# VH-VL binders against q0atu2: the designs that were tried, part 176

Target 1, 119 residues: q0atu2
Amino acid sequence: MLDKKARIRTSREYRNVFEKGKRLSGRFLIIYYVENALDNNRFGFITNKKIGMAVIRNRIKRQLRAIVREYQGQVKNKHDIVLVARAGIGKSSFEGMEKDYIAIMKKAGLFARNANKID

## First folded at step 9 (VH-VL)

Design s37 (framework fv_ivicentamab_arm2)
Fold by ESMFold2-Fast, scan of step 9:
Structure s37 (fold): chain C 119 residues (1-119), chain A 119 residues (1-119), chain B 110 residues (1-110)
Amino acid sequence: as target 1 above (119 residues)
Amino acid sequence: EVQLVESGGGLVQPGGSLRLSCAASGFTLSSYAMNWVRQAPGKGLEWVSVIYEGGYTDYASWAKGRFTISRDNSKNTLYLQMNSLRAEDTAVYYCARGSDYEPYYFDLWGQGTLVTVSS
Amino acid sequence: AYDMTQSPSTLSASVGDRVTITCQASQSIDSWLAWYQQKPGKAPKLLIHKASSLESGVPSRFKGSGSGTEFTLTISSLQPDDFATYYCQQYDSYSYPELTFGGGTKVEIK
């Protein structure tokens, strides 16, 4: 999973991303993102009741964290990024979520040119 | 200060090709999602294509395979290459900038360039 | 494909009138809707984003309201500069293409 320093943990930090950040959406995901004053990236994850019951929301959240971890080496440094799952995500495959994440990050210009996927 | 200026429109025969240009001034084009939106004479607005900050592109379903959006960062200019033109493509083509907060609504528009497809 | 229905298609009004334009989405778009004004021979101009957020420089007589599937643009006291065609645009990106405009409402002099 992601290191503690790579996670958005507090309500204040989430609010900062929503208030000051840019929004970009895909089929299954919305991201909010803003540059931070740190030298590392931080990620947040939101799954709401529109997705389904707790067991589904928890599975989706775990899968999103795994996707983010696999691609963390490709993400430009100095960003706080919050992933919000859309209602339809519960019907998606892992691969479908992964493709959506990659597409959104590329649209946002958040993937570095020569970065490789990290295991 | 900040403006978009389209050029390259004109009369073209069915089956022909045309390349539109959109020169940006007062801001860096590559830092925004840039769009083409068209409007047939006396009709409403229709989205054509987008190039996102990261260089990823999307197209209206009817435009796929015929139209190509691109940009030249050194010239701060957006392009739309239109191939296999049909009478139904006759329209004023606008260059439009996606908002910095969210790329999906347009906070800056050019004056448009008229494309007429006729024999 | 996600449909946006705008009504009426044409509206006749006098200076000083309250004008209301409606935009209906085929399914919920929360508040992801923008309104544009287009004067003859000119490019569209953004008035409102996120259903109700007025753009800087746009007169306060313009108000957007609604959420979900039903939205309205209201001009509280119509001015001569307001005779134009108005378009709503959804930008809830759940499907492709993600951007759809309403058919437009032309506000004409009575």
Scores: ipSAE 0.108, ipTM 0.755, lowest interface PAE 4.5, mean pLDDT 87

Design s38 (framework fv_ivicentamab_arm2)
Fold by ESMFold2-Fast, scan of step 9:
Structure s38 (fold): chain C 119 residues (1-119), chain A 119 residues (1-119), chain B 110 residues (1-110)
Amino acid sequence: as target 1 above (119 residues)
Amino acid sequence: EVQLVESGGGLVQPGGSLRLSCAASGFTLSSYAMNWVRQAPGKGLEWVSIIYEGGYTEYASWAKGRFTISRDNSKNTLYLQMNSLRAEDTAVYYCARGSDYEPYYFDLWGQGTLVTVSS
Amino acid sequence: AYDMTQSPSTLSASVGDRVTITCQASQSIDSWLAWYQQKPGKAPKLLIHKASSLESGVPSRFKGSGSGTEFTLTISSLQPDDFATYYCQQYDSYSYPELTFGGGTKVEIK
């Protein structure tokens, strides 16, 4: 679970990331990301109804939070990052979501050199 | 002035190799995803390859194994190494900058360099 | 793999006419579509991104609309500077980014 300080919570904060940030798509995930003026990273999570029923969306959201938490030490400091689950994510394994997350974070240049040490 | 200038095009025999260069000025190339897009004479646009800010690369399915995209940040220059060239590779090759918002649409283009693959 | 189909391939119009170009995606791409203008002998120029967002410096006579699988570029009052070929480009992909362009629409003035 992520600390309150590491979470994007308000509609205004999400809007800032969508309007000013960059977008990068993966197989199961899309990230939106922007540098912030804080001393820490903040993460947001979006699972829309196209993914499936609430029980599936809640499972996906929980799994994404766990993945982000596992790799939080590898993320370059001072970023607001929103993860949006794509429609096909409901059929992915946990490992599939994790691999996709690592791949997109590396493509975005958001991971430190030693990102794979936690894995 | 923000600018991209391609060079290295020319006449090549089938099966030959060629390296294209794209010199960026007025901005830092490593801060953007960079792309190669080609256009056969009298035909439409066709995406070739991308190098993301983080240095990871992706290719059109037909380009994999034959073409290699790279960059030299110290020279602020993008490259496309083209091997095993075929007549079908004859085209004007453009380097194109991915938008700051998203790497997948192109807000700056060079003027292109013509590659002709013929005996 | 998204196929992009543009129609018509060629369009002849007079200065002042309203011109409409259509782009069809083989699968829904939401609003992840850009429009480019290419004048003879020159590189393409971005006009619109995210289906309807006009690029800075592009005249307001250009308008993009649509979502899902059907998209339209409209030029409300054609000018001589609008002689060009127009391309749509999708930038949404399910598995891997493989960006695809429409086949182009050549707009001939006069």
Scores: ipSAE 0.079, ipTM 0.736, lowest interface PAE 5.2, mean pLDDT 87

Design s39 (framework fv_ivicentamab_arm2)
Fold by ESMFold2-Fast, scan of step 9:
Structure s39 (fold): chain C 119 residues (1-119), chain A 119 residues (1-119), chain B 110 residues (1-110)
Amino acid sequence: as target 1 above (119 residues)
Amino acid sequence: EVQLVESGGGLVQPGGSLRLSCAASGFTLSSYAMHWVRQAPGKGLEWVSIIYEGGYTDYASWAKGRFTISRDNSKNTLYLQMNSLRAEDTAVYYCARGSDYEPYYFDLWGQGTLVTVSS
Amino acid sequence: AYDMTQSPSTLSASVGDRVTITCQASQSIDSWLAWYQQKPGKAPKLLIHKASSLESGVPSRFKGSGSGTEFTLTISSLQPDDFATYYCQQYDSYSYPELTFGGGTKVEIK
């Protein structure tokens, strides 16, 4: 349910992030990120078969979109960011995924200092 | 020419404190993740700590609570504050730069500074 | 935490030999592995990142291969400058960033 304008849509756009972007790994997530030439941020989400069955992968993808939406106001503008779920994320709680996302974004310098004060 | 130069090593008694410095030249330190890595005489390499581009920090489990990594962007200098030093902390301490594309491998190393902890 | 084990710990070789060093991770790290060379009294030098990507200025006789849990550094036609200690390092932790090095392999003159 993330706005369409805030989503990475095409294989070409994903390739650009992987080829030109920086990589930063966390406990449950990996992000690839690069500055874009747009006036907004765009997010992509990847959940591969190593995570588990389709039901698990779909749940993780929905939860990651919800987390990204919750904290979108804290992300520095003009970036394309792809979130890749790691093997083992299926054993994580929602809170665990959220905590990992915040930590990674802070480490990357993409997040405001007071991210945990979001409504 | 890009370079890292460590200083501040020396002889210190058990229980003492010491602060190491690492002066960066030829690049802007705050644009990279920076690390401390140590090596006891005749032994292998051991990771100590990281400060990410965004200013967030992480430590090896044994270093947490005793060692503090920091940087002064105006001086383009990295620091390691070491407290409650033990004989087993005796090592050459290297500052190392994380790669621009991936912060967790080291593409530039200083020459190291020797810390000896003994009475 | 990823345990990284290198074998052998010490290797004796002659100039011109093919040298193989192995690194094993306790769990899969895909290709997120670097190799370093360290000469006595000097800082380590990056040779290879992402298991097989050779750094600029590193001689082509150095080759990295492998993925998952088993990795190899090969030096074809060993040169005098290659007598050194070699370390592998994983950089794909499943927990907080706990970077781990292998124990090192010392390549000595036979």
Scores: ipSAE 0.383, ipTM 0.815, lowest interface PAE 2.9, mean pLDDT 88

Design s4 (framework fv_ivicentamab_arm2)
Fold by ESMFold2-Fast, scan of step 9:
Structure s4 (fold): chain C 119 residues (1-119), chain A 119 residues (1-119), chain B 110 residues (1-110)
Amino acid sequence: as target 1 above (119 residues)
Amino acid sequence: EVQLVESGGGLVQPGGSLRLSCAASGFTLSSYAMNWVRQAPGKGLEWVSIIYEGGYTDYASWAKGRFTISRDNSKNTLYLQMNSLRAEDTAVYYCARGSDYEPYYFDLWGQGTLVTVSS
Amino acid sequence: AYDMTQSPSTLSASVGDRVTITCQASQSIDSWLAWYQQKPGKAPKLLIHAASSLQSGVPSRFKGSGSGTEFTLTISSLQPDDFATYYCQQYDSYSYPELTFGGGTKVEIK
């Protein structure tokens, strides 16, 4: 689970990322991201009804948080990042989601290219 | 003001190689995703390749293995190395800048350079 | 990725006419569509992104609409400067970022 300090929780904070941030889409995920004025990164997660029932959406959110937590050390500091799950994510494997996350973070320039965990 | 200028086009034999250049001015190329888009004479637009802000690359399926996109940040220049050229590669090649918001639509284009593959 | 069908391929119009160009995706791309204008011998110019968001400096007579699989570009009162070829482009590729363009619509003087 991500620490409270590393989570985007308020609608105001989400709105800021959507309005001022950049967008990059992957196969199963879309990220919106913007540099913040803090000493740390913050992550938000959005799963909509097109993914499936609440039990599926909650499972996807837990898996995405686990992925984000695992690669947290590779993310360049001072960013607010919102992950939006695409409709097709419900049919993805955990490995598929992880691979997509790593790819989009690297493409966005938010990951260290030489990070051990990434390759 | 911002500008992209392509060069390096010309006549090449089938099976030959050619390297295209795209010089950027008025902005820092490494801060954007950069793309190559081509257009065969009298035909429509076709996406070729992207280099993302983070340095990762993607290619149209037909371009993989033959074309290589790269950039030299010290020269603020984008390149496309084209190998094993075929008659159907004959086209005007444009370099195009991905939007600051999203890398997959193009807010700045060069004027293009013509590549003719013929015997 | 997605097949993009643009219609008509060519249309003839007079200054002051309302012109509508249609772009159809083979499957839903939400609103992830851009429109470009290309004049003979020149590079394309971005007009609209996200189906309806007008690029700065583009005249308000250009309007994009639609979502899902059907999109339109409308020019409410055609000006001499608007005779050009128009292209739609999807950027909601599922597997790879294989971006696809429509076949183009040439708007020429009647």
Scores: ipSAE 0.296, ipTM 0.803, lowest interface PAE 3.6, mean pLDDT 88

Design s40 (framework fv_ivicentamab_arm2)
Fold by ESMFold2-Fast, scan of step 9:
Structure s40 (fold): chain C 119 residues (1-119), chain A 119 residues (1-119), chain B 110 residues (1-110)
Amino acid sequence: as target 1 above (119 residues)
Amino acid sequence: EVQLVESGGGLVQPGGSLRLSCAASGFTLSSYAMNWVRQAPGKGLEWVSIIYEGGYTDYASWAKGRFTISRDNSKNTLYLQMNSLRAEDTAVYYCARGSDYEPYYFDLWGQGTLVTVSS
Amino acid sequence: AYDMTQSPSTLSASVGDRVTITCQASQSIDSWLAWYQQKPGKAPKLLIHKASSLESGVPSRFKGSGSGTEFTLTISSLQPDDFATYYCQQYDSYDYPELTFGGGTKVEIK
C-alpha cells in the first residue's frame, strides 16, 4: 500500500491532474501528470468498467499500486501522477504492466533520462 | 513568435546519408516531445520518429536502424540522421512539436525540407 | 498498427456548403484522434485534438465528432480559406510504436 500522503484522494485533485497535466499513453496504461506544490509525489489510480468485472478491476488496481510503490524512489519529486488502466490491461501479466509503467515514466522524463545526443 | 525551421535537405544518391536539422525559436525544445513527419510528393503524411521530453526515442518500423532522431539542447535544435537512403525516402520532411498535453499530436510544424533520393 | 481510412479522397464543393469528411480506424482508438488542415505548399495545421476539441484560433465552423472507429470532420459553411487537404491522425496507445495518418481528403472548388 502507498502511504496516504502519496495518494491522490479527492475528485478535485484528480480533476486538477486531468485538466492541467500532460498525458502519455502506453500499451496498457495511460498516465496524466503535473508538477505539484508539495514536498512529495502523489499517485492516483483509475480502473473503469471497460476493463472488466469489479474483481478484475480491484486486482489491477492493487497490482498497479505495488508497481508504483516498488519504483517510487526513481520518480522525480513533486509530481501528481494518475495511472489510468486501458481496456486491454486485464489480459496482461504483472510483468507486462511493470514494463509498460517503466517505459512510460522514462518517456515522460519522470524517471532517469536516456541521453540522446549525436554530436 | 514560436517557430521551427528545417534545413539540410537536398539531392542524395541511393545508399547515401543526410542529416536534417530543425532549429526552434520562441520555446525550449527539451520541454516537448519532438517528431519528424514526412510527405512524399503528392502523397499523404507519414510519421517517422519521436524524441520524448525524457530523451527516449521511438521510430516507425521501416525507419529503425536507418534513421536516428536526436537533439542538442544547447543549440535548441532537433536532428534526423538518415542512413542507407532509398528512392522511397524521397519526401518533404517536417519537424513537428508534440502538444504540451500529449506528445502524439502536433501543435506546431516547420515549413519542411525536401529530400530527393535519386541516381 | 492501426489503419486509418479517409473518405472521400477528393470532395468538390462550393463556398457556403456543408462538407463532411470521414475517418475510420481499423480498431477502436477511443477519442484519440486529431485533424489537420494542409494548404498547398504549406505545412499541416492542427485543427482538432481528442476527436472534438477545437484548437485556439480555429473557426467554429469546424467540428469534429465520433469515437471508437468512426470519426467525422464537418465544415458547416465552407469558406474560400477552407479549400485544402484534411488529414486525420490516431494517437491511441499502439501495439507497435507507429502513429498513423489517414490518406487525406482534398476539398476542391466545384
Scores: ipSAE 0.361, ipTM 0.813, lowest interface PAE 3.1, mean pLDDT 88

Design s41 (framework fv_ivicentamab_arm2)
Fold by ESMFold2-Fast, scan of step 9:
Structure s41 (fold): chain C 119 residues (1-119), chain A 119 residues (1-119), chain B 110 residues (1-110)
Amino acid sequence: as target 1 above (119 residues)
Amino acid sequence: EVQLVESGGGLVQPGGSLRLSCAASGFTLSSYAMNWVRQAPGKGLEWVSIIYEGGYTDYASWAKGRFTISRDNSKNTLYLQMNSLRAEDTAVYYCARGSDYEPYYFDLWGQGTLVTVSS
Amino acid sequence: AYDMTQSPSTLSASVGDRVTITCQASQSIDSWLAWYQQKPGKAPKLLIHKASSLESGVPSRFKGSGSGTEFTLTISSLQPDDFATYYCQQYDSYEYPELTFGGGTKVEIK
């Protein structure tokens, strides 16, 4: 699980990310992200009822937190990032969610990017 | 003033290759996701490829393996390398800028460059 | 990728008319839809994003509505500058980003 300091906790904080942040969708995940004025990253997680029953939503939320925690050292500092699970995520594997997370973070420029052949 | 100017279009034989360029001015290209969108004569719009702010890329299923999107940040220029060209690739190719908030809709377009694939 | 169907393919109208164009997605795309205007020989111009959010500088006579699978672009009191082809575009692909446009609706003079 992530340190409490690294988690988005309040409705006001979530609202700030949705209103001011950029959106990027992947296969199973959507991220909303914005630079913050802190010295650390903060993550939020949203699983809605379209995914399935509470047991499934809770499993997915735990797995997403584990994925984020595993890769937190690669994330560019000073960002608030909210992960929103898409309806189809309930049928994905853990590895599938992990690959999608890495891909969207790289696309957003928040992770190590593929080598630019020019620079 | 912000603008995109495509170049490199022309007549090419089936099986040939062509590289399109898109010069950006008035903004920094690397701060946006950039796209190629094409339009066959008298037909509708068709998305080709995207390069994200982070340098990662995605392609339409039919473009994978034949087309390569890239950018040169020092020249503020976007490229599309097209290989194994077919008659059905005949189209006006537009360079299009992804929105600052969401990379998948396009708030700035170039004038387009015509690619004709025929013998 | 979601199939996007626009109707009608062509419509004839006079200045001052109310014009309605529809766009149907094969699967729900929530509100992730944009509308573009294209004049002959020109690049498309963004009018609306997120189904109903009007772009800066676009006249208020343009209105987008809808969510899920059915979307509408309405032009109240059509002006001479509005004779053009209009395209919808979804940007909420299920599997991977594979963006799709509708087939277009040409608004021409009666």
Scores: ipSAE 0.449, ipTM 0.828, lowest interface PAE 2.6, mean pLDDT 88

Design s42 (framework fv_ivicentamab_arm2)
Fold by ESMFold2-Fast, scan of step 9:
Structure s42 (fold): chain C 119 residues (1-119), chain A 119 residues (1-119), chain B 110 residues (1-110)
Amino acid sequence: as target 1 above (119 residues)
Amino acid sequence: EVQLVESGGGLVQPGGSLRLSCAASGFTLSSYAMNWVRQAPGKGLEWVSIIYEGGYTDYASWAKGRFTISRDNSKNTLYLQMNSLRAEDTAVYYCARGSDYEPYYFDLWGQGTLVTVSS
Amino acid sequence: AYDMTQSPSTLSASVGDRVTITCQASQSIDSWLAWYQQKPGKAPKLLIHKASSLESGVPSRFKGSGSGTEFTLTISSLQPDDFATYYCQQYDSYDYPSLTFGGGTKVEIK
């Protein structure tokens, strides 16, 4: 789904986002985000055992990556963004997760006005 | 020196309207989430509303439909428009800056402005 | 919205005393809790965020601890300037942003 270049890959990179970045919580998602020194955005995804079984966590991760990819063109460039799924996300619909993602990104000021979907 | 200065408080009759202002100096208001927090005489603190860095807004459930938070970036000033005021809205209203790393705790407060709703 | 219960509502203490204020959340808020100090006629002042992180300029005698549902603010050796009302605040709402403060603890001269 996302290019390798658009993924946060190492524990050190995740730690940097958590330690230096801003935090903003939504209903189903928390984002941590910080400006990077690259020419592109990078995304990380965290699902913990409080969400449910591995099958559920893997589904949530795949759905979040799909949502992020769909709205990739709307995100302001040069940011590292980590999405952390909250315990209640397992009860959400795909549309509910998508709506929460859009709201939280707008609150953070990370969505550009009138940006288009990448699809 | 960074500071917030509220103004616009006063005596207003039930059902009336009032607009509060909060002038920021020493920092750029649009780079932070900004909040209104109130405190009734002799009582505790109660969160009212937030305007996020991106311009999105949220409200306490009891404030929705009656109160509107806004900002004017050219004047570096935050506003709270209060309509349909009730006796229970009597309080000191504080302008409070959300932390740079987390919008929901407040690292800078104004001195407050008293709103009294009484006949 | 999480209910925040703060205890005691008032306490009397002398300079040099160790005082402890407790804050309880109706459900887990992890470590997303701040502590504020408010003196009469003044705005609140942030002391601690993320349960235990001291703000710059706040004396080291102030210590926050706890996680989940139970949190404490401890003043290890009370000074004259510490007589004030203290508030905890959660900032980990699960549904909608609904920031909740505790009822406050007034620290009075004994």
Scores: ipSAE 0.479, ipTM 0.840, lowest interface PAE 2.3, mean pLDDT 89

